# Designs tried in a protein design chat: VHH binders against Uncharacterized protein MJ1408. Part 11

Target 1, 350 residues: Uncharacterized protein MJ1408, of Methanocaldococcus jannaschii (q58803)
Amino acid sequence: MSREANPFKKMPTILMPDELMAKALRRGEKVANEMRQKELPWLLKARFVEEHKVRTIASVVADNLQKVIDKTPPVRKLPKFYQEMVEVLVGIDDFKKSMGAFKWASELVRKLGNEYARKIRKARTPQQAGKLRKEFVGRVKSILEQIHPEMAFVAVAREKLKDLPTFKDLPTVVIAGYPNVGKSTLLKKLTGADVEINSYPFTTKGINVGYIGEIQMVDTPGLLDRPLYERNDIELQAILALNYLANLILFIIDASEFCGYTIEEQINLLKEIKDLFKAPIVVAINKIDLVDEERVKEIEEKLKEVGIEEILKISADKDIGLDELKERLKKIAIKEFLKDKDAENKELEC
Key: E = the ipSAE of ESMFold2; O = the ipSAE of OpenDDE; V2 = 0.75 times the mean of E and O plus 0.25 times the DockQ between their complexes.

## First folded at step 2 (VHH)

Design g04 (from b05 with S53W; framework vhh_7d4b_2; at its last look DockQ between E and O 0.01; V2 from the best seeds 0.00; counts 0 for: pae E 22.1 > 2, placed apart)
Fold by ESMFold2, look of step 2:
Structure g04 (fold): chain B 350 residues (1-350), chain A 125 residues (1-125)
Amino acid sequence: as target 1 above (350 residues)
Amino acid sequence: QVQLVESGGGVVQPGRSLRLSCAASGFTLDYYAMGWYRQAPGKQRELVASISWSGGSTNYADSVKGRFTISRDNSKNTMYLQMNSLKPEDTAVYYCAAVSDYYGLSYTPHEYDYWGQGTQVTVSS
């Protein structure tokens, strides 16, 4: 079994009221045709045909609604990352209320199906049996229209949730830094060049997932690449969901400033990331081959003033310092991952 | 090999108790809803009790409500049926079954992914 799959991937397509009713009516008429072939007296045949039509329509509608519920994971039982994504993208309370509306409608349609089937068995004329079936169909249509907003809501929610990224339960490093500081080059060098692109809210670039042995590396183009003042509250909540994934943040600084951002701008972004996330931060000073050693020392001192304890000096292009960086990332990410697992186990004991 | 194995059946006198166990091997019961079914000679297999994957929801047949208790211990990969105040009418082969599911308790027998081989329970004086 796999716990890494997107829990919303198996949600069925949500039918709108007219689509679901049309499906139910087609199935009901097929059953009615089969029942018409039976050798029965005139009135008994009418009762039998209309009863089975009602029972079939009720079952098709109720089962379709129940299937949506059955194939939708209970949000409050999901890992915190997915709970936060549901809240940000659709709203947990509204999602829960909509599932309740599906359940309510499914149960009511079954109840009405049984009620009308009983009435049809007592019909005194074929016309009365047909009238009762038509009344039942009208009531089902009304119930579906009553929950039409919730059906539409779930359809939209399904589209937003079915493509959420899948993450393994492994020590995880999240990479941050301005564009063009060398993140992509570094990721390729550390992971061996094979990276899988995944969708993520509020970035058209997606996110990149790669591995160093048992360490999951997540590159976040468009997410941790610019100042917070450029983000609205909803975007910030989606960025903060990364706290439920990250055991370690790797922040990349371009010593040369050829990325287009000054060292001061880069350090300001680092401060914002430091304030947002619980995970420890390792800073890699990249492109040291393009600046003199005294400049690198100046940058290192500024980082220490900000409170950064783990600083490495690298050149991704020239393969300088990458082995040491890899070993430091593994050590810290595994340590933090195991601390989180121990904290989870202690909470379960209470 | 994926298996469900029932144990704890036997012959008992009316009014006595039995505890059935259903142990899974080759897979874990995490994320499986489980059920106990029984089949008496000449009868169709019928639901006795069912339990959600987490144990948070249970369902019982009217004939056993108040006398039988279904439970599970996912850490031991096992489901249980405590059967108290046994009656001759409870005589049957008891089967456990599992279906992969996050949600719901209402399944027809053909929807279950796995079934055990059954354990005989006989209530006789």
Scores: ipSAE 0.000, ipTM 0.107, lowest interface PAE 22.1, mean pLDDT 84
Fold by OpenDDE, look of step 2:
Parts: sequence; structure tokens; C-alpha cells
Structure g04 (fold): chain B 350 residues (1-350), chain A 125 residues (1-125)
Amino acid sequence: as target 1 above (350 residues)
Amino acid sequence: QVQLVESGGGVVQPGRSLRLSCAASGFTLDYYAMGWYRQAPGKQRELVASISWSGGSTNYADSVKGRFTISRDNSKNTMYLQMNSLKPEDTAVYYCAAVSDYYGLSYTPHEYDYWGQGTQVTVSS
């Protein structure tokens, strides 16, 4: 599975029972019409036509359901981030159950198709052959009706999952900080304005993804920019899911407080983020051009008091300290990425 | 005897809502596509809404789209039409129709197997 795209992007549109049946019956009738052109004795011709019709209908229905299965990645094979997203958005158990229904129905329809095809071959009258075909169609309809709730579920699931962001399997830095501290500006400056905006179900602002060489930078406006007590349960789960993505957290502090938040408030948020994420944290003190050196030093000391070891001073707006920040991010993110990969490999071997 | 019986019609003011019901007897609505048609005085019968046998597909006339909702409950052998934001132009006799639906296709009025007697809906100030 190319680790480079949303694994659910290839899921086909789910046809509801009536739509699927309509498609199958149309194709069956088309085939039947072709078969009617054959020069055969009356009974043989009737059997031949009905048999092919049944086989075609069975094939169309079964293949359609199978296609959904084939194009839907097993949850267990997904990256942990996407597994968590499935759980948050639709529920893993319900999703698995629903996919199981697709499998069951597909196999059963194929079996029935073969069974009724054989029966039709032995039909003594054209009427009997037709009756068998009708019976078969009725049973297929019943099967589809039976799995209708699961079909509906998967359809909804697809809608939710298909628009998930695409993350590359690269060292990943997640950016955090209050609004207006300069996250977006920094991201643009670091990445050379090569930023992609992706939809994210948990924020109206979307997710910003950029790249610095082989490092992936992720900005999540609306998620990591407020205290946790202001978040609902779903948002919290989404935040936790980022743990499976982040190799490094870049926390941005506005030294000037023009963002509307005090240094103390910003540090409090930092503490929360530190507790939530397993990844190491680099703090960038931003907007140093707007404050004196003494103030910057004061902020740095406060950060050290809360256990922050990696602190950089920058001005995203004035392009100060960005090269140093970039290099530091690369070094740490790559290191952590490799460490995480090694750990994952060991888990798979056990 | 197979019958479709409409109910829920009446006289209402513009902007009000009505809910029509169509109850089937003598047969089950399973695997039947159903629809609502209406006929105003001096006009031809027209499709209002239709629903597939599974309920997975619905179709609406442009004039009622967004205001009317067709639904069905097979356990009750009944189809419904929720009519919101009624207008004087909606005044008509409303008819319930059913057709054996093996194909999940759209049907013309002539293809329907069963029809109700109709229920009067009048929207007037």
C-alpha cells in the first residue's frame, strides 16, 4: 500500500440494494437478449437464456461487493494514525462487522448463482426455468436487504474517511501554539510557501502540510491552539491520534504577547502539550524583533524551569534564526523517526 | 383485494405542513417501488415524489424539492409524504401508486400496478 496517500481514497461509491440490483438486472437482461439470438430448440434456448441471466446477475452483485472489500484496506494494516482515525470517526468494530457483511453477501450470492444455474440446466420446461430465475433474484434481493444497514454504514464511513489528510511516511514535525503566535507564517517561511491545505474532520480550518526537504511539517489550526479543557471528547481523541504522527513537536511562543495571550498562558498550554505527547518538544520563541533582549531571556528562563531543553529564538516575520531552527528540526525529527521505526519493526517481529 | 388507501389530506394555510400516508392492503410493499402523484384541476397528473423498494433512492419534482420528503415503513406496509412549507400551487388531489420493483428503475404512471383513490390537499389563505 503506497504509504503516500490516504488509504481510503480508493474506496468505491457504495451502491444501495436497489441500485445494485438494478445494475445487475440490466446487465442480466442485456446478456439474455444476446443469448436469445442463438438458434436452439425452444427448451434448450430457454434454459440457456435463464442460466446466463442468473450467472450474470450473480456476478455483477458479487463482484461489486467484492470490489468494495478489495479497495478497502484492512484496519490492522493501516498506520496507527489512520487506525485511530477509524476508531474516532466510525468505530473499528462496527467497521469490521460491516465489511464482514459484504464478504458474506458476496460469497453467498456467488454460491447461489452457481446453484441456480445448475438447477436451470435441468429444468423440464421454460416456465420452470423462469421460475427458478425469479426465485434466485428474490433471494439476492433478500440478501442485499439483510445487509442494507451495513451497506449504509460503510457508505457513511467512506464519506468520513475518504477526505482524511494524506501524510507521507516521513519524519514529521507537528506545530503547536496559540492563535496568532505566527505558526502559519513560520510554516510558510520554513517550507518556501509550499504548503498544502487538507481537510480535517475536526477543524474547520483544515490542516496545513509543508515540507522541508525530507521532513514533513504539520500545522493543525484549532486543535493544538487551545487548552484541553476547552476541547470536546472527539477533539481530544483527534489530538491523541497525532501522537502516532508526530516525531517532534514544535511549540511556538509569541514573545510580544500581541497574540492576546500572556507568556504564562502560553507556557501553560505548552505544559499540557508536553504531557499529551510522547514526542520531544522544541520551543521557538517568536517575534523577538518586537521585544528587548531582556524579555527574551526572561522567557527562556521560564521555559527552562518547566523542563524545556531545546529553545530557539526567532522572528518568522523578519527571517531571524530560521536557518538554525530548520537544521535543528531536521536533526531531531530524523532521529526520532528512525527510533520509532525501529520500535515498530520490533513489535512486528514479536 | 389489493388496495392503496391515502390519508392525511385536508385544508391548510400557506406555510403549514401536512403528512400524507398511504397504507397498502392485500399485498406487502416489499419489493415495490412507490410514488406520490398529484393532479390539480385542469392539469395533468404529475409526479411529486418516488421511492425505491429499499428506500435507498428517492426522486422529487423540482417544484417540491427541499420541502417534501417521501419515506416508507415496510413493517407497517405504509408510505409517507411529509409536506412542509405548503404553497397554494400544491393544491391538488394526491395519489399513491405502487409498482413491482425488480429493477430499481424509474417508472412512468402507466407502469404502476396499483393506485389509490386519492386524497385532497388544499392550500388556501
Scores: ipSAE 0.008, ipTM 0.259, lowest interface PAE 11.0, mean pLDDT 89
ESMFold2 (binder alone), look of step 2: mean pLDDT 80; pTM 0.812

## First folded at step 4 (VHH)

Design s01 (framework vhh_nb_b201)
Fold by ESMFold2-Fast, scan of step 4:
Structure s01 (fold): chain B 350 residues (1-350), chain A 124 residues (1-124)
Amino acid sequence: as target 1 above (350 residues)
Amino acid sequence: QVQLQESGGGLVQAGGSLRLSCAASGFTLDYYAMGWYRQAPGKEREFVATISSGGSTYYADSVKGRFTISRDNAKNTVYLQMNSLKPEDTAVYYCAAVSDYYGLSYTPHEYDYWGQGTQVTVSS
C-alpha cells in the first residue's frame, strides 16, 4: 500500500445527456454505414442496419454509464479519511443515490436495446424497422433526461473529489503550529528534499507531504495554523478528518516569538488541537538559538502544565536537535500506527 | 426525509400466507436495491430476500421456494409474498434500501435506510 493513489483519480469525465446521446448516435451511424456495405437481400439488409444501430447505441450509452460505476470506489471500502471527505464535500447518501441512478439507467438501456433488436429482426418492412429504432432512441433520451440531475451531481462530485491529496498507508505525522514558526524549514530538513504540494479543501495554500523513509510527514498550512473556533462547521469537519490520518501530531513553537504570536497564543492553539485530535502530541520548541536557556525552560514548564510530556528543543535553521527529533518521531509514529492497525482488526472480531 | 414503512404483518396459522408491503417516501426506489430482514427475540437480524433495481432476486435458503420478493417502482413499493408459513418464520420483518451501484447486498451493515419493522406471528 506504499503507492496508493487518490481513490477518485480514475473517475471518468461525466457526459451530460445530450453529449452522451450524440456520441451514441454517431457510433450507431458508423456501424449502420458498415452494415449497408454487405451484400444482402433488401429487407434483410434494412433489418440488419437498424438492429446493429440499436445495439450500438445501447452499448455506447450503457457502457459509458457503467464505466462511471466501475471506476468509482465503493464508499464503504475507502479509508476513513476519504469516507469523511466524501461526506464533507458531497454527502455520502446523495452520492450513493446518484451512482445508483447510473446503474439503473445502464441496465434499463441494455434491456431496451435487446428488446428492440429482437423486434427489429421480426420487422416486415424497412419502414417498420426504422420506426422501432426511432422509438428506441426516444426511450433512451427519456431515460437520460430522467437521470440528468444525478449526472450533474456526479460531475460536480468528481471535480471536488479528484484533487484530494494522495496519502499512503504509512505511519503519519501531521505538523501543526502558527505561520512562520519554522514548519516548512523543518519539514525540508527532516525529509532531505522538496516536498510534494497537494490540494486540500478550504485552504488555498494546500498541504505539503514529505517522507522520512517509510514515515509520512504532512504539513498543514491554512488548516492547523490558526484558532479552530474561527472556522465554519464544514471547514472544521474537513480539518478534523485529519484525525483518521494522524498517528502523531508534531506541534512547533517559536520560542523567539518572531513569528508574530506570543507563547500564550501558541499554547492556546496547542490546547485546541490537543482537545480535538486523538493522536499523541510531540512539541518541538524551535529557534532555541535565538533565545536564552532560561526562556526555553520557562516555555517547557508551561507545556508540562498543559499536559505535554514529549518536548524537544531544536533549531531547524541551525540544525540543532534534528536527529533526536527524527528518531523520536519515527519511534512514536510507528508504535501508534501499529496500535491503530491492531485496533481496526479487533473491531472486526467477535 | 427518507422513510420506509412496512405493513401487512399479523397473526397467521401454520401453512397460511401473508403479503408484506414496504412503502418508500422521500426518494425513488428506481435507484435502490431492496432487502427484507427479520429478527426473532434474542436473535441477530437475519437476511430473508433481496431484489436489485433491475429485478434480480436472491433468497435465504430457509425461505427459498416459499417467499417471493417483488417491486413496483411506479408505486414506490416493495413486496414480500410469504407462503407456506412455519412457526419458525415468527419475527419482526424489516424493509431496507441500499444504492444498487454496490450490487446485491446480504449484510445488514451495507444497507442505508431501514423501516420500523412489522410483526409476523405464525401459530402452530
Scores: ipSAE 0.195, ipTM 0.665, lowest interface PAE 4.4, mean pLDDT 87

Design s02 (framework vhh_nb_b201)
Fold by ESMFold2-Fast, scan of step 4:
Structure s02 (fold): chain B 350 residues (1-350), chain A 124 residues (1-124)
Amino acid sequence: as target 1 above (350 residues)
Amino acid sequence: QVQLQESGGGLVQAGGSLRLSCAASGFTLDYYAMGWYRQAPGKEREFVATISSSGSTYYADSVKGRFTISRDNAKNTVYLQMNSLKPEDTAVYYCAAVSDYYGLSYTPHEYDYWGQGTQVTVSS
């Protein structure tokens, strides 16, 4: 289940091979200096110094790589929305391969550390102990060099994934419609004051998330506010990932056309969204206070002709029809959310 | 394009040995855990053995002590050495790869890539 955090938010900064190796060597030298202060026979002291250098270097490298794994959620256990975003932005197969490289390297470094520490304990001279430590360091450098491309890949993946929006596992309404049709005003009036701006791929405006009790409201400026036929394939896939989130789409029509778009243009966008999204659509005809009742009737008739059954007449600015809209959205979103949960449970039983 | 290809199956008498090979192409094996599964007529796919990217192995109780899984990353190949074969070992054997970084998998549904299978028949 999703909580109040993006699944990738806790991914740590990825150190490159040279940075990680330098950190490990510095820690090893610090431990060596502490061991040199012990009152031990010279050969035993020399062995202990080199052994603890190896153990420390192995731990720093292996633990750093393992921390990346531990703080990264397994893709298969993610909500489908986040799985799709990994696929679109990064590529699941390459992501999993690269994470596998971290696990391989972490386990191999830990194994080699134990092996070389044991060999150093049996060293007959300080020179032999030092040579074994240098050999170990060389092997660790080679391992990190081998996974350098995968480390770079995960660093880029982290930057793309860490700022994905945070969604709760709640009935979700996605809001669509052209700019200036009244979406922002409506969202504030339906949810109250608590609207949080989240990042989303391919929009500089982000997305706005608010709540009507336990109903999650998502406004998508830059995503579902202009024709979809003008989008590139990756951008369209990112937009279509919202299908895994949306239980209901609320489409806003500006009856006055003061938004700068004709009713015909607005209905054409509605048709595109209706064709591409599985969720049912509720249409709110907004700004009815600025137009004649006859015009509202004309728009309602055109919407019915394109297969829209759930039509509400509102004025966000004048607080007309908002309570009815609120109740309609709650009823439909909850119903669809529960259907989707039932389908998910049946999939797990098969 | 990722592909796994099994070989080495055939007919063998009870008590005999076979070595199965699984050749991987289109990816580097180093970062993948590898598994062997088998399916007898009228039964579901059964776990046989798995080997992690680091070489850690796990075996089904039915084959433990008789079968050995190993890997040669330089040849991009995984092996299953089958000794002391029994008639109940008769099945189609499948090689599988998983890049799940959360450890060894014993569940078929977690494996990303599968071979076409190779038939092993053990006569009494």
Scores: ipSAE 0.297, ipTM 0.720, lowest interface PAE 3.3, mean pLDDT 87

Design s03 (from g01, 15 letters changed; framework vhh_3k1k_2)
Fold by ESMFold2-Fast, scan of step 4:
Structure s03 (fold): chain B 350 residues (1-350), chain A 125 residues (1-125)
Amino acid sequence: as target 1 above (350 residues)
Amino acid sequence: QVQLVESGGALVQPGGSLRLSCAASGFTLDYYAMGWYRQAPGKEREWVASISSSGGSTSYEDSVKGRFTISRDDARNTVYLQMNSLKPEDTAVYYCAAVSDYYGLSYTPHEYDYWGQGTQVTVSS
């Protein structure tokens, strides 16, 4: 399990019972045909063929189920953001139980394969050997049908989880503000336009991830760019999962209002985000090149009235104040990241 | 709704035997690994024995190896702990626990999904 990648990215495609059984039976027949070419007495050949067919079927089924387990991280050891996403999108208890079904079936199939292989080695007739193999196949089919609902559940879970964004375990700044306030331009200028586009639940726009050295910058179009009271419960929970990622929130205000939103509307969104997010907030008043100094001072005073302590004045378009902003973001994000890491370490029981 | 209920705890003399039962209600144990823990007065909860979800693997604390046997009957949705050659130091409240973990049998107490309320075992003259 990597903290620098989506932990579910390596989950394999989940074969349904009939598909997995068909694959195992095909591999078993291939091995059986190879064994039939051996020059052995009829009873020894019959036992050898059926024994290896059983061992092959058991291995194909058990190994396929175990591969799903090996490629899926344990939920309890995930970063908190990914744990929350499993809870919101899938349900942790059902996910764990369904993965447990794969473990149970893999172990049971392997155990039965060993038992039936031993019984086949002691068979008195070719007919007895064949009957034991058929009995084994019936038991494996029964086991796969018993876990069919759990296999289907994990297949759906995989589709929901495999495309979650890739986040590194680094100091992280989450960017918020209305559309067209200059977030995309600012992100490109701060990170040198080295930006990765990632999928995220409940937004068709995705999220943009960039870096300022060892600082992770996350722009969240469609998520933190409109009033949160307009969201349903599941969507809001997915948005609030960003609380586990954010060490700092950078809120962008368009001083010119050319974005289409008033200063009052922009500050109201800021208040909602401030109330719902644990991380400290830095506000960047953008597009100062388009307004006079008096207007900027009015906005700054309104921000102070709502409890904002860190305010910067910038123009992303004209490259004004960007070095100061970059330095301030690095300092605060690193401080908060280290503080959060210390708190995480205190939660460990062994 | 979801419960593990232990039974079989009693007062026994040293050298005696008891069989503890742990029955699940509101869910099935089919995909759960099971553990038995015990807690003596003034001590923390300690692990006693575990059994894998398939029943193919068992493990025991060193002090109970050869004396205790863990087993499961998934058709009856029940796990058992057979305790033989009981000693005064086995006196404790015994708890069963279920975990739907797909990695192994090495679990700490906080990793278990469900716990029973406990059953008292007293070994004295």
Scores: ipSAE 0.412, ipTM 0.782, lowest interface PAE 2.8, mean pLDDT 88

Design s04 (from g01, 19 letters changed; framework vhh_7n9e_1)
Fold by ESMFold2-Fast, scan of step 4:
Structure s04 (fold): chain B 350 residues (1-350), chain A 125 residues (1-125)
Amino acid sequence: as target 1 above (350 residues)
Amino acid sequence: DVQLVESGGGLVQAGGSLRLSCAASGFTLDYYAMYWGRQAPGKGREWVSGISSSGGSTAYASSVKGRFTISRDNAKNTLYLQMNNLKPEDTALYYCAAVSDYYGLSYTPHEYDYWGQGTQVTVSS
């Protein structure tokens, strides 16, 4: 179950050890200066200053690390699409380990802060109190340097994950087909021209998300618009993560071939997508206004030969067949979405 | 090669004590919550105890609370379970498990990163 926003959007900026330590020391000195203005005997005052400095440094460091944890969703409770994206872009095991390092360090720093504050209260001299504070600061620096690699890892993970697209938990249609077959024009026509442009891994053009009422429409330029056998393994895995999102694939054929690809090339891409995606496929033969009826029939027959049952004839540019397409997409996407939700609920009950 | 290996099991009389150890190799335990679980013959798996990565938090099943003590030594990469006042119903194969601790200690963890094969504890009546 996805919420309205990308689950990782709230992850805070990750400070490196030197930056976090500098912040903690600055706050500690500010509190120490406030304490030095209290009217106390010099020995008691020195002890009081050092104790509060330690407590402040501990809380700044521990709270900063804990905030990263609190604002990062648990991977196991994410929708499957986002779980797969963590695996592809970051690696779930390394991500969990690195987040664990933040929790370990946060708890240990808090524990040491309490321990050293207690020791400082029992200090016999101002010099002893100062030495204990210096020991504490050294221990905190050592802890932060120990988790430096994990902090760097989470910083990189945050940058990769915070810009993932926001997908709602709605029936979803993913649009596929070669460039220039009319995908973006069709999306705008079906959704009333309002689309959100989101980042996605391995495409510089991003993805376009629009809505037909409660139906989510996703156009994926750079992802499902060229042969999949040409992709490296990680890129293909990122594309296949869309399987967890798609309730229906809408494949667009350009009947005119003005897109620069033959019907045979277009059908070969369709066959690859059909083989790799679990969702049913609807094919829209676009630009029928630019070809004769005989050509459209020829394409339809070729599609039936490769096992395509749901074929619609449209012109996005001339507004032909769009209402029929919209109705068909809604019916299939809703049916598949509810079927997938029922399957998920049964798995969770075990 | 990542491995958790339990040791210290054996046969003991009711009222006796045992100390179990779980040694990690191929990785460090520093960032992992650690758990002891057990499975008695003909029964499902039961969680016994857990300890946070820092050692600052511990949790126990009601059946063992007050009798068992979980501890860890991250420098030695080892988890321990001190079992006192053992009862025949404590007879089981005892497993250790590790999971990333980033959401804190859970009495019933949902997923584990690493598991050991177990060490047998038999308590005679």
Scores: ipSAE 0.503, ipTM 0.810, lowest interface PAE 1.7, mean pLDDT 87

Design s05 (from g01, 25 letters changed; framework vhh_8emy_2)
Fold by ESMFold2-Fast, scan of step 4:
Structure s05 (fold): chain B 350 residues (1-350), chain A 125 residues (1-125)
Amino acid sequence: as target 1 above (350 residues)
Amino acid sequence: QVQLQESGGGLVQPGSSLRLSCAASGFTLDYYAMHWVRQAPGKGPEWVSSISSSGGSTNYATSVKGRFSISRDNPSKTLYLQMNSLRPEDSAVYYCAAVSDYYGLSYTPHEYDYRGQGTQVTVSS
């Protein structure tokens, strides 16, 4: 069905070797103290104390590492948007290797716990049983130190991935245009009063998500609201990951230039987005109530010269042209979404 | 840079034994599950056996269970397949494949991180 949350949201906090080892040792000592209270023959009691301490330490360490694996989705099964975000922010190969290190360590610690528990049962003295437990603890510490770089890597990866936005598998319209062209007002009028604010890399403003029925509307302040070619490569790649989400780009132009950007500057941003995104583009010329018809016609002609065929004239503030815009967005977004789903399903048939 | 290299194939008679090796270079084998996969002429790839990164878990295809044994030596970065009681049906090119262990021991022919070029095993009289 639909995904309700970011696939990485359930990733647990990653304990570093020293912290995980301290937790395991504390739990082991608690269990050992409970065993010391039992009425058992001297040597058997000594063996049972050390055996249960080893088994508890092994379980705490192995279960903690396995929980990280169980709460992390397989990258290959992720929607392409999330796969691209792992690649851009973290690096897929290093991420998979580091997750593999958790699995290796979890299994090895569990195996050693069983091995040392059996050796402790055959111990001839309490001193031998204690020495075997100390050897086990030293081996576990060595294993955790061996994967220390991978643990640190996953901790950093978790911080980068846990706050990625939650997108539903729906026809999606991504909204673009300079600040103050009327994007937020338009989004509220098309989708209702409330929008969901989601985190996104490289913007402190986040992204705003709203809905027109089953159509997902995504406003991207800080991302598609200034020149793209002036950005850092990693930031640009994160923005371009939106290509895997967008079925349609809605670009807003402020005809009045009251936003502080000229029509030429606005069309140049439109050209950049058209060049970098695969989705079709609809342009809404906003604030037509503030300019004469000759100016609107001039802007429309300039848009046609740069290859824009879908142009609507609106005033978000005065509720002009909004019903026509809404119906056009729905029709195009649904068509493109179904086309993309048909292509995806055909590729899965081997 | 990252490479898996199989060796130990050859022509043997039915009932014979053969040991295949797969040497890894350029990456940390320790954190990968390892698989043996075979492909006979005119057939698709068939999964043969898997071993977890720690060596603690192994799985075998029904067709080879009880006859083949998978093992690994992480310090030497080498994977092995001991093949006993070989049958004509075992004739194939044998490949080793590495898959991140966090995916589990499931193998699909198109889902590996690294794969070797293969070694030919022919079982014929």
Scores: ipSAE 0.522, ipTM 0.820, lowest interface PAE 1.6, mean pLDDT 87

